# VH-VL binders against q9umr5, part 447

Target 1, 268 residues: q9umr5
Amino acid sequence: SYKPVIVVHGLFDSSYSFRHLLEYINETHPGTVVTVLDLFDGRESLRPLWEQVQGFREAVVPIMAKAPQGVHLICYSQGGLVCRALLSVMDDHNVDSFISLSSPQMGQYGDTDYLKWLFPTSMRSNLYRICYSPWGQEFSICNYWHDPHHDDLYLNASSFLALINGERDHPNATVWRKNFLRVGHLVLIGGPDDGVITPWQSSFFGFYDANETVLEMEEQLVYLRDSFGLKTLLARGAIVRCPMAGISHTAWHSNRTLYETCIEPWLS
Short names: E, the ipSAE of ESMFold2; O, the ipSAE of OpenDDE; V2, 0.75 times the mean of E and O plus 0.25 times the DockQ between their complexes.

## First folded at step 21 (VH-VL)

Design yh21 (framework fv_nofazinlimab; at its last look DockQ between E and O 0.75; V2 from the best seeds 0.72)
Fold by ESMFold2, look of step 22:
Structure yh21 (fold): chain C 268 residues (1-268), chain A 123 residues (1-123), chain B 112 residues (1-112)
Amino acid sequence: as target 1 above (268 residues)
Amino acid sequence: QVQLVQSGAEVKKPGSSVKVSCKASGGTFSDYAISWVRQAPGQGLEYLGEVIPMFGTRNYNEKFKGRVTITADKSTSTAYMELSSLRSEDTAVYYCARTKYDILEGFSDFDYWGQGTMVTVSS
Amino acid sequence: DVVMTQSPLSLPVTLGQPASISCRSSQSLVWSHGNTWLNWFQQRPGQSPRRLIYKVSNRDSGVPDRFSGSGSGTDFTLKISRVEAEDVGVYYCMQGTHEPYTFGQGTKLEIK
């Protein structure tokens, strides 16, 4: 029998977005119980990410309790940040595979369709004024906005990303790292044609330096200091990087080749 | 000049489906969510759901999930609401309305409404 | 679902007199710490609804200044300082803080 799969959606999503992914799982792993969590749908996906983490935590507890052999997480876009926070705050999670499907793990800094739609009179160079204010931090997209040209504001004002990355001191850092390290595998999926996640390497824990040069995961301070366990996971052979070109942001959960290559092997 | 122009009145039998259109003009269609609200004769207003044309994403009032489908066609600047398995209590005027999700200015819900489409369900 | 309860349901008013419509929600309408998505709509006889007030107290463009909104948390009020003949219609409050969005049952304003 296969471990249950829990799916956590992204911004403005619904369970319908994952219909093809569910179909692929049913075809290759028949009998797998797959739950797409119907929480914080639509407008409510803009609620602060800590509120979303709390709500999703309450929803996953009974699923994990009924599956003592473990579960898998497939977490898309913004949902990948929710899932990483879940793995940190839950001291008794039983997640084997955490599959991060084009998630902005190191943050976002780009003039994408989502940003233009939500901030029609702003550009990425000025969005720090909104996002690093108390007003902006009440909205999820600002919780992972990461302006490489205002890193001091990011470190001071980020209520979510700087904390779960261990970029700012906090009393729970050691416990969160311990909890995160209980995951069996971290599967990182993304690609250069995503069009929304900026830089796309954020899905692999890469990000811009002050010159907008992308530094890969192994060049990041959070990796080098092992702030939340990336170095330990990599040394353990638990990090899988699965980049794929030619896939736009809304198509990651509806591409069969992507599923077969990057997702299927981890759904034990 | 922003306008939302809806398709004409419909008379339907129980068990059938209806599809109402809402054509937007006088603005950029992709900048807004299009929502659907109905009003039974002599009754109040009831929200059905919305579509975000830019991304093709939809969110439905759970009361209608499984019977309602809300879609958008960016090429024609038109949103659609389809309600299936019609019952007599679905007799109502169906309105489209728009929402702007501007984080800086705040959400602007239902700032413009269509003229309404009467749907009558009778045997 | 958040239940929005209006009172009164019928509001006969003498021309030139003030009118007040109450709207109460079954849950707080505060988004997080500061935002409240409470709106007021007017539906004149035979017409589509028209938004009057958004975010509790902000008057839409072209809405006369005799209309005002107030309230917080779960309790909200629409006031008309001096009722005019054109104000006849049904008034609805609506919350957009919690999905699904919900409306009050409506208040019919009539001239005595």
Scores: ipSAE 0.762, ipTM 0.873, lowest interface PAE 1.2, mean pLDDT 92
Fold by ESMFold2-Fast, scan of step 21:
Structure yh21 (fold): chain C 268 residues (1-268), chain A 123 residues (1-123), chain B 112 residues (1-112)
Amino acid sequence: as target 1 above (268 residues)
Amino acid sequence: QVQLVQSGAEVKKPGSSVKVSCKASGGTFSDYAISWVRQAPGQGLEYLGEVIPMFGTRNYNEKFKGRVTITADKSTSTAYMELSSLRSEDTAVYYCARTKYDILEGFSDFDYWGQGTMVTVSS
Amino acid sequence: DVVMTQSPLSLPVTLGQPASISCRSSQSLVWSHGNTWLNWFQQRPGQSPRRLIYKVSNRDSGVPDRFSGSGSGTDFTLKISRVEAEDVGVYYCMQGTHEPYTFGQGTKLEIK
C-alpha cells in the first residue's frame, strides 16, 4: 500500500485547511494514512521556528518508525521551512518525497497584506530593525525575513534561515547536509499569483539581489557552494520544479489541478 | 465606536445544531481575528475557537470534538459559529470577541465583545 | 491545557477599601522578554465581559487608575486601590500564550 503522508501547516493554520487535500489523496491513493499535525496551531505558529522543529520532530518520530518503507512530507508555506530543518536535524528520517507547497525557502521580503496585518506601522524597508533584534527573532515570521538591502544584518541576526541555508557557518552543518541528502525527492511548488510569498521564486530557491533583481536557484551562493545539498540533489535528478500560475496563497492545498499535476505523482 | 452585534436567542432540542452570527461594524473586519467564548448560567468563560479572515484560517478548542465550525464572510463583515450535536450542557450565552495580532505592540486579546446570544438546549 | 486558578473566589469588600485578586497559571505565560499574554476582564451582572488589563499591567483606555495589574511567569495580581460601588461583578484572568486560551474560574467582588 501507499507510504504514509505527514502534513505540516503554515502561519496561523491548523489541520482544518487540509480537508480538500485529504479528499484528493483518498480519491487517488485510497488507504493512505495521512496525519495532519495539529502542533503550533493558530498563534503558536508565531513561536520561534527552532522550537517548532523540536515539537514536530517529536511528533514524526513514531510515525516514521511505523513505516520502515518510508513516508512523504507535504509542508505548506512556513511549514516548508520547518520541514527543511526537520530533515537536517534528524539522523534517521526515512522521507521519500518532501513536497514544499509555496514555502519561502530563501526567505520573505515584501509589502504584503500579511505584513500590514502583523506590523501595521512598518514597511518592508523598516522591518529589519525589528526582525534582526533578539526580540524579533522570538517570532517565526522574523526567522525567515530576508532583507536584500541588509544582508550583513540578516547573516548575523537570523537565528534560523541563514543557518539552515548554510549562509552562516554552524558546527552541525556537515551532519545537517548529510541528513538532508537522504531525502528521495524535493518537490518545489509555487507560482507568480501567490500574492503572499515575495518574491514568489523564493519557493524555488530564487531570491532578490541587492537591486531587487531575482536570481534563480543556480545563481545563489547556497546552490553554488552546495551548502546543504541542492546542487547534489539536482545532479542526482531528485529536484522537481512544479510552478503553476493562477493560484493564490490560500489555495495551494485545495486546488485539484495543482494536486494532480504537482503532488499526486510523488505519493507512491 | 466598533460594535460586534450578535444574532438573537435560540431554543434547540438535543441532537440539533445552532448557528450564531456576529456582525462587525465601525471598523475593518479583516484587520482582526474573531473568537467565540461561551458561559453557562452562573459559570465561567470557556473558549471555543477563532477565525482569522486575513489568513483564511480557523482554530478550535479540541474539547468540542469536531462539533464547532467557525466561519467568516468578508463581504458582510460577519463571523459565524455553528455548534452541532447539541447537549443540555451546551446551554450557555455565546459571545464573539475580537483580537488584533500586532507583533510590535503586542497581541490585543478580546478588546471588544458582542452582546451575547443565549442558546438553550432542552427537550 | 493551561489551568488558570484564581483566589479568592468570593471577595466581600467594604467601600473605599482596597481589594486584591490572585491568578496562578499551571505553565509560564512568558512568550519572550517583555511579552506575557495575561489579561484581566470585568463582568457586571447581565453584561458582556470588558477588558481592564492586557499584557499583565497595561490598563485599557477608560479604565480608572485605581485598577492595576502586576506579576510575572505564573503568578499575577489584580488590585483595586479603592473599591467603588460600580466595581461589583465577576473578575476573570485569561491567558493567551498557549492554545487553547483559558480563563480563571472567576472572583465575585461584593460590597459588604
Scores: ipSAE 0.843, ipTM 0.909, lowest interface PAE 0.8, mean pLDDT 93
Fold by OpenDDE, look of step 22:
Structure yh21 (fold): chain C 268 residues (1-268), chain A 123 residues (1-123), chain B 112 residues (1-112)
Amino acid sequence: as target 1 above (268 residues)
Amino acid sequence: QVQLVQSGAEVKKPGSSVKVSCKASGGTFSDYAISWVRQAPGQGLEYLGEVIPMFGTRNYNEKFKGRVTITADKSTSTAYMELSSLRSEDTAVYYCARTKYDILEGFSDFDYWGQGTMVTVSS
Amino acid sequence: DVVMTQSPLSLPVTLGQPASISCRSSQSLVWSHGNTWLNWFQQRPGQSPRRLIYKVSNRDSGVPDRFSGSGSGTDFTLKISRVEAEDVGVYYCMQGTHEPYTFGQGTKLEIK
């Protein structure tokens, strides 16, 4: 039998967005038990990510317990960060494939309509004033705001991304790294036509330097220092990068070609 | 000024489906979410769900999941609510209302409402 | 789901006298950042609901100053300093902090 699949949604999202994905899985892997977690739906997805991590942990623990052979995670957009954190804090998870579906794994610094929708009176260049305040850090989107021009503020004020990345020292860094490394495969999915994840390379742990030049995963300090295990995972062949063009952000979970190419191979 | 104009009254048989429309004007459609609320005769208000046209995301009250479908057409600035497997208990006035999400200013919930659409389910 | 409990459910008032409606939530409506999404709606006979108050105490445009909202956490109040004939209708509180959004049962304000 196929291993159970757990799906975690993104910002302002719900299980409804994954109806096509469910259809694809059912068709190609019949009998698969797929659980799309309806937690922190809608505006509740704005809650602090650590709160979300705790909630999702409570939901996945019983599922994992019933699946001793392991489970697969499909985590979309903001959900990808939730899942990475989840795997970092769980010392007994049994995740075979962690599929990060167009997630801002290295953070967000976009100035898109999506951002403007949430911050209609703010620009990307000044959002650090909000996001790196204690007040701002109470919103999920600020938990992974990564301003390359204010690295000091990011490192000191980011209550989520900087921690799970091991960019700021904390007492759990070693343990979190150990836990995360329990994953069988890390499947990174994203693409240049996403339109929301900015830069789109963030889905592959690429990100801006201080000059807004995009550097690859291997050039990032988190990789070079192996702060949470990326270097180790890559060395053992556990990282899969699956870029795809022509897919907008809201279509990653509903594209058949994407599913067959980037998701399906890792559900067996 | 902002207006939400809904489609006309419906009379339906049990087991059938109804689709109500809500056309928005006087603002930018994609800047808001459209929610649906119903009110049975002589009863209170009940939230059904919302659509966020900008993202295409839809959020439903679990009570109605599986029966309610909320959609939006940005080209016509129109939101839709479809309710299937109708029951007599679904007889109600259905309202659309808009909500604006602003992290800094706070959520502006249901600041404008449609005129309501009476849906009667009877055999 | 968050249960919103209004009291009273029926509110007969003499013209010119004050009125007060209570709304209690089953859990705190305060977001972690401090905002509280509690709204009050007025529904006159045969009309759609109209928002009067948002975020506990903010009046919508065009709402008379005789209406005021207050409260915190789980306890909220709508007050009308001097009830007028046009105030007849049903009043609802609504929480927008937790999904699904929920309304109180409604308070029917009538003139004695």
Scores: ipSAE 0.651, ipTM 0.857, lowest interface PAE 1.0, mean pLDDT 95
ESMFold2 (binder alone), look of step 22: mean pLDDT 90; pTM 0.929

Design yh22 (framework fv_nofazinlimab)
Fold by ESMFold2-Fast, scan of step 21:
Structure yh22 (fold): chain C 268 residues (1-268), chain A 123 residues (1-123), chain B 112 residues (1-112)
Amino acid sequence: as target 1 above (268 residues)
Amino acid sequence: QVQLVQSGAEVKKPGSSVKVSCKASGGTFSDYAISWVRQAPGQGLEYLGEIVPMFGTRNYNEKFKGRVTITADKSTSTAYMELSSLRSEDTAVYYCARTKYDILEGFSDFDYWGQGTMVTVSS
Amino acid sequence: DVVMTQSPLSLPVTLGQPASISCRSSQSLVWSHGNTWLNWFQQRPGQSPRRLIYKVSNRDSGVPDRFSGSGSGTDFTLKISRVEAEDVGVYYCMQGTHEPYTFGQGTKLEIK
């Protein structure tokens, strides 16, 4: 009997993107109940991430309640940030494996074609003026925009990422850390050929310093302070790192080799 | 010039499938989302779904989920809408239309439309 | 789903006179501070729809300035200051704030 799997999609996405993932799971773990949440699909994925967290929370509660042995989360791209917040705000989650597929865990700072698609007249260097306004924070992509040259503005204006990472104080920080630490395994997946997540090491809690040099997770202030439990999880042996080259951003959920190497081992 | 050029009219039997194409030009395919909207004879407009070729993502109106599939081929700058298990009620003109998701300037919904493709489902 | 209700459904107008079409949504169409995704389309007989207005009041390029959009929240209006013969057709409002996107039932504008 396998634990149920809950899937949370990314930007402009829907359940259709996960048809191959569901096929792989059915082949290796037949009988697994997989629920791909069709909430905040398409345009709705641009809604503020706290609004998305509330909606996904309401959807996962009954699934978790029916599975006393626990559940697994597979969360893709922006969806990985939703899942980070779910694990923190839920006092009673029973998540065993949280599998993060190429999610910008420390934020995004890149002027890829994807960014220009949403901000066609802007460069990454000036996007902080838009994203760190109250207006910009009403869009999900700005909730995890992390400009390393304006870290003071990020810390002050980010209504989502700075709070869930414990980079800015919040009254619920202690309980959020306690809740997050209940997770069995944090499985981090990403790679250099993603082409969207910038820096790609953000999927592994690495990020740019003020000189745009990537510092890995263990050098991050959030890790060193153990702000939401990364240091504690690593000490428990609960963090799994699974980088893979050759995979573009839209292929993480449909690559068989990636599935067999990085996902399958964590679906009990 | 901006153009969305759709495939020609089709007559289909109940229970079959139809696949309508929408060829984009003038920079449309890479910079825009492509939506599909239908209009039954003498009736109003009904949204079917949308694809964002840049992200490879698609999303469907719940009413048509399980029957509609929207795809895109970047090499030919063509979007497709396939509707299966056709019924007489699916007789309509099917349109493609483009949307620009500019966060700063605001979303530009359905600023250009294809010429439409008449799909007739007859028993 | 958000229901979009237009009034009137039939609008006979004398050439040169003003015309007004109302559109009401069952829910607020405000997305964020200052952003409301409400659009107006014109469909001439035998043609595909053409967008006239986007984001409540922004007129598309090439659309005559006699067309104007206004409104907020749930109540919106399309106005034509002086109706011309080429304005014959069906007018639709559309909301993009909530998925699925929904259209009003249409208003047929005719010259009497």
Scores: ipSAE 0.778, ipTM 0.882, lowest interface PAE 1.1, mean pLDDT 93

Design yh23 (framework fv_nofazinlimab)
Fold by ESMFold2-Fast, scan of step 21:
Structure yh23 (fold): chain C 268 residues (1-268), chain A 123 residues (1-123), chain B 112 residues (1-112)
Amino acid sequence: as target 1 above (268 residues)
Amino acid sequence: QVQLVQSGAEVKKPGSSVKVSCKASGGTFSDYAISWVRQAPGQGLEYLGEILPMFGTRNYNEKFKGRVTITADKSTSTAYMELSSLRSEDTAVYYCARTKYDILEGFSDFDYWGQGTMVTVSS
Amino acid sequence: DVVMTQSPLSLPVTLGQPASISCRSSQSLVWSHGNTWLNWFQQRPGQSPRRLIYKVSNRDSGVPDRFSGSGSGTDFTLKISRVEAEDVGVYYCMQGTHEPYTFGQGTKLEIK
């Protein structure tokens, strides 16, 4: 009776991270088939995002095929970018609700635990030298590094984010837009106390300008140009925004109030 | 300078559980991943799993899933490896080892090791 | 799982002579460009393993320059230019490119 749910994790995650989410779904929607994809776990989560998209695509095809009524995606952190690309490259997806849990949809630019852990000798102001090289683009975190002070380098070097956001041309852009627009609901979740996603408004397609002033989704060129369908989705009432304060980055999938408010209503 | 100090030898009966500790000193505990590797007498090295204390994330070798649990206590800079449903084949020296994830310098796999903990499973 | 195969498994060497250990992986260990997560460890009798080489060819601090690593893709080599008495022990290659991390069977280096 309930549509199956597919969960795509983030950086260094495991299925154990989603145990509370699975408990909540079982309580409110008993009988739901929930599949947490155990692909690109641990160190492999640092593999290039296009490689991850290919692997997750192979895993979701049989699940979608068995559910002609449709499926829901819950995609956490970096996993939200994987799901963005999946919805664009799959010309036959049947996703109803795409629930994005604190994902850097317009990119990342922050001195966070992830940056310090992976680049212990680098400041965010210098990371563009590493990330915008061919070497750096072989790591997932660099695929969505978006330095607002070096837009020219971001547009030229980003092998993933600039392409899926339509910020740089790609021969498949028209098909990707058509595919993405088949989604039933785009549910965006995030908040100011996340502590990792910087700026936190990136989870809602907002981002820094060259002066590090946040511009919201409706002020972004990708929205104004409708590059991959955000303006069209908003116009048809398909975008849901659910910001919540008081939730840290690793707690989005384990907060009951967040689940009841932002996730549960979209799991038919 | 960097030291990983493990708990002492254990003798266990088949079917029981063992919990081995690994206390880190020198540097910030949460800046590193801690892996567990075992070595049966006269045999080679076998990876069990890894924990990232900063994030609480854990990854296990599929061979040991369901029996191995790795945890960390950041306040005491100590990682733990618990192995349940012990068999005689689990008799081995269990090592903890440290990994640094540095994209610029490259991943620094198992740069420091604990002294090892002998676990003997015998009736 | 990636299978790591070492050759030889037993390596008797005369003091002062060179020694060479081969390590082959069942899958490519190339992550990207120059990034290949292949490591070499030495285990002396009764001691914990000690890392000698990381990322194919980089020597750890304190490791003598007579130790060198080389290779690419699936074929790797550890060389000791002139074996000394303290080199006795078991040598392991290890890959970190694919989960789970795997080790070779080990090569026991002994003085003749």
Scores: ipSAE 0.729, ipTM 0.864, lowest interface PAE 1.4, mean pLDDT 92

Design yh24 (framework fv_nofazinlimab)
Fold by ESMFold2-Fast, scan of step 21:
Structure yh24 (fold): chain C 268 residues (1-268), chain A 123 residues (1-123), chain B 112 residues (1-112)
Amino acid sequence: as target 1 above (268 residues)
Amino acid sequence: QVQLVQSGAEVKKPGSSVKVSCKASGGTFSDYAISWVRQAPGQGLEYLGEITPMFGTRNYNEKFKGRVTITADKSTSTAYMELSSLRSEDTAVYYCARTKYDILEGFSDFDYWGQGTMVTVSS
Amino acid sequence: DVVMTQSPLSLPVTLGQPASISCRSSQSLVWSHGNTWLNWFQQRPGQSPRRLIYKVSNRDSGVPDRFSGSGSGTDFTLKISRVEAEDVGVYYCMQGTHEPYTFGQGTKLEIK
């Protein structure tokens, strides 16, 4: 009688990427009902994150309703941000473990091959001109672009990340905080060899200051002000940090040692 | 000069599988997504799926889910489409085509196509 | 799935005369302001499809300016201002806004 598991994929992705994860879960927790959501696959993963949140919300409601004992979420890369918002907007979610696999929880600021693929003529230093426009905010990747050298523009223009992190005021902030705090465990996974998430500490709510020095979660204003409940969750013992070296961005869902160390213990 | 070169025609029996290749030249293979589209004789175009070699990701048209597998080998700049459990209805010309996902300039869908590979399913 | 409907399906045209092909989608193809993923392809007999128009109205390099695309939302048009002999073939509209990508059934342009 294991709790059902709901999996939310990342950028350009689909359920196919999780075949190894499904095998691991079946081996260690046989009988677990695992639903990998095939929504916003491929190019639709570039749709605005709030649109994706609405679609995933509609898909998870009946799954949660059929599992009064609770469910677990495993959310990969960009999918971790979708799950952050789901936990805030759903006033009746019954999520026990929220397992975040290398997700840019404080945002992204890096020159990677992935960035060049989507913005071939742009450097990270000038992407703010595109992302912080109304046009740019219609693409998911720009919803969590967090330029530490233009934090004023990020706070004003980010239609998604600044709001769910409580970095800019929103009418629903108090309710979102209350809802997020219902989660049983926040399991954060990431590592220095990811190669895509920049800084990699973003997966643990760390991020660059204006000098590109990484400040860890406990030094963030978001944490210190307890804007959406991180300080409360940490005090409750509900935050789990599981960093692992040697894992590239596309391997988090297919590494057995990672699964056994960071994921398996939280799939009651 | 961009060129997508596909493997030669195949004749297959019902129930077997076929694997068609698409080799890219004249550009950086990793800069593009590769899609597969088929056309039954005298009929229209039907999308099967897409691979993004840069992200290591792939997605499929639900109509073909469980039968189609798309892969890529970056070292040879070649994408592959494998279709299993073949039926007579799968007789078609199979095309590869490339797409560039440039957010600033806009998505450039299917700007270049392969020459096509005829797959005939016959007993 | 988004259904793409073309009209007419058969288009006999006299050389030098204009031709117009309509494409209608079952739902809006607007991604965001300025971004509508509607494309037009030409397939000459025995050849692979060739893209003529992308993003509703942008003409590909090497495509003659007698070809133009227009439209918005759910209704789109491909126009040929003056049909030439080499224009014989089947024309397809295609949407990329929603997965899976879908094509119209095709319009066969013939010289009468």
Scores: ipSAE 0.792, ipTM 0.892, lowest interface PAE 1.1, mean pLDDT 93

Design yh25 (framework fv_nofazinlimab)
Fold by ESMFold2-Fast, scan of step 21:
Structure yh25 (fold): chain C 268 residues (1-268), chain A 123 residues (1-123), chain B 112 residues (1-112)
Amino acid sequence: as target 1 above (268 residues)
Amino acid sequence: QVQLVQSGAEVKKPGSSVKVSCKASGGTFSDYAISWVRQAPGQGLEYLGEINPMFGTRNYNEKFKGRVTITADKSTSTAYMELSSLRSEDTAVYYCARTKYDILEGFSDFDYWGQGTMVTVSS
Amino acid sequence: DVVMTQSPLSLPVTLGQPASISCRSSQSLVWSHGNTWLNWFQQRPGQSPRRLIYKVSNRDSGVPDRFSGSGSGTDFTLKISRVEAEDVGVYYCMQGTHEPYTFGQGTKLEIK
């Protein structure tokens, strides 16, 4: 029988967005128990990410407990950051494949439709003033705002991303790294035509330097220092990179070719 | 001047479906989420669901158990609410209303409403 | 679901006198420290609802100064300092902190 699959959605989203994904899984792995978590739907997706992590943690514990052979996670967009934190804070997770579907793993820095919708009068160059305040950190989008021109403020003020990436010290860092390293496979999916995640290489742990030149994962300090286990996972052969062109942000969970190429092989 | 203009009154038989439209003018359609709220004659207000036209994301009040579907067409600045398997209890005025999720200014819930569409379900 | 309870449900008031409507939520409406998504709406007979107050105490453009909102956590109040004839209608509180959004049952304000 196939391992259960737990799906975590993104910003302003709900389980409704995953109807095609569920059809694909049913076709290729009939009998798979798929749970799409309807927590922090719609506007509640803007709640602080640590609050979301706590709520999702409570929901996944009984699912994992009933699946001694393990579970798979499919985590879309912002949901990929929730899942990354879950894997770090849970001392007893039994996740085999963590499938990160176009998630801003190193953060977001772009004048996208999401930015204009939530900050209609702000440019990306000015968002650091709002996001790196205590008020801004009470909104999920600011928890992973990563301004490459104000890295000092990001490191000091980020209440979520800088901590889970090990970019700022935390008493639990060693335990979080040990927990994260229990994952069987880290499957990273994303692409240049996403149009929302900026830079798109953030889905693969790449990000802008101070000149807005993208540096890939192996050039990042978090990788080089092995802050939360990326270098160890890569050496173990546990990281899978699956980039695909031609897919917009809202289509990752409804493209059959993507599913067959990047997701299906990891749903044992 | 912001206006949300809804389609005209409908009379439907039990078991059928109704689809109500809400056309936005006087503001930018994609800058707002559109919610649907109903009011039975002489009763209070009940939330059905919301769509973000910018991203096509939507969420629904679980009470409707998959009977409600909300869609949007950005090219015509129009949102739609379809309610299926109609019952006499669905007789109500259906309103669309807009919300702005401006983090700087704060959430602006239901700042403008459509004129309402009367849906009557009778045999 | 969050239950919103209004009191009184019927409010007869003499012209020029003050009126007060209470709204209580079954759960805290605090989004985060300092952010509370509580709104007040007015519905005149035969008309769509119109928002008067958002974020507990902020008046919408064009809403007279005689309307004020206050409260915190689970207890909220809408006050009208001097009731005018045009104020006749049903008043609803609404919470946007938790999904699904919910409304109070309404308070009918009428001139005595």
Scores: ipSAE 0.761, ipTM 0.880, lowest interface PAE 1.3, mean pLDDT 92

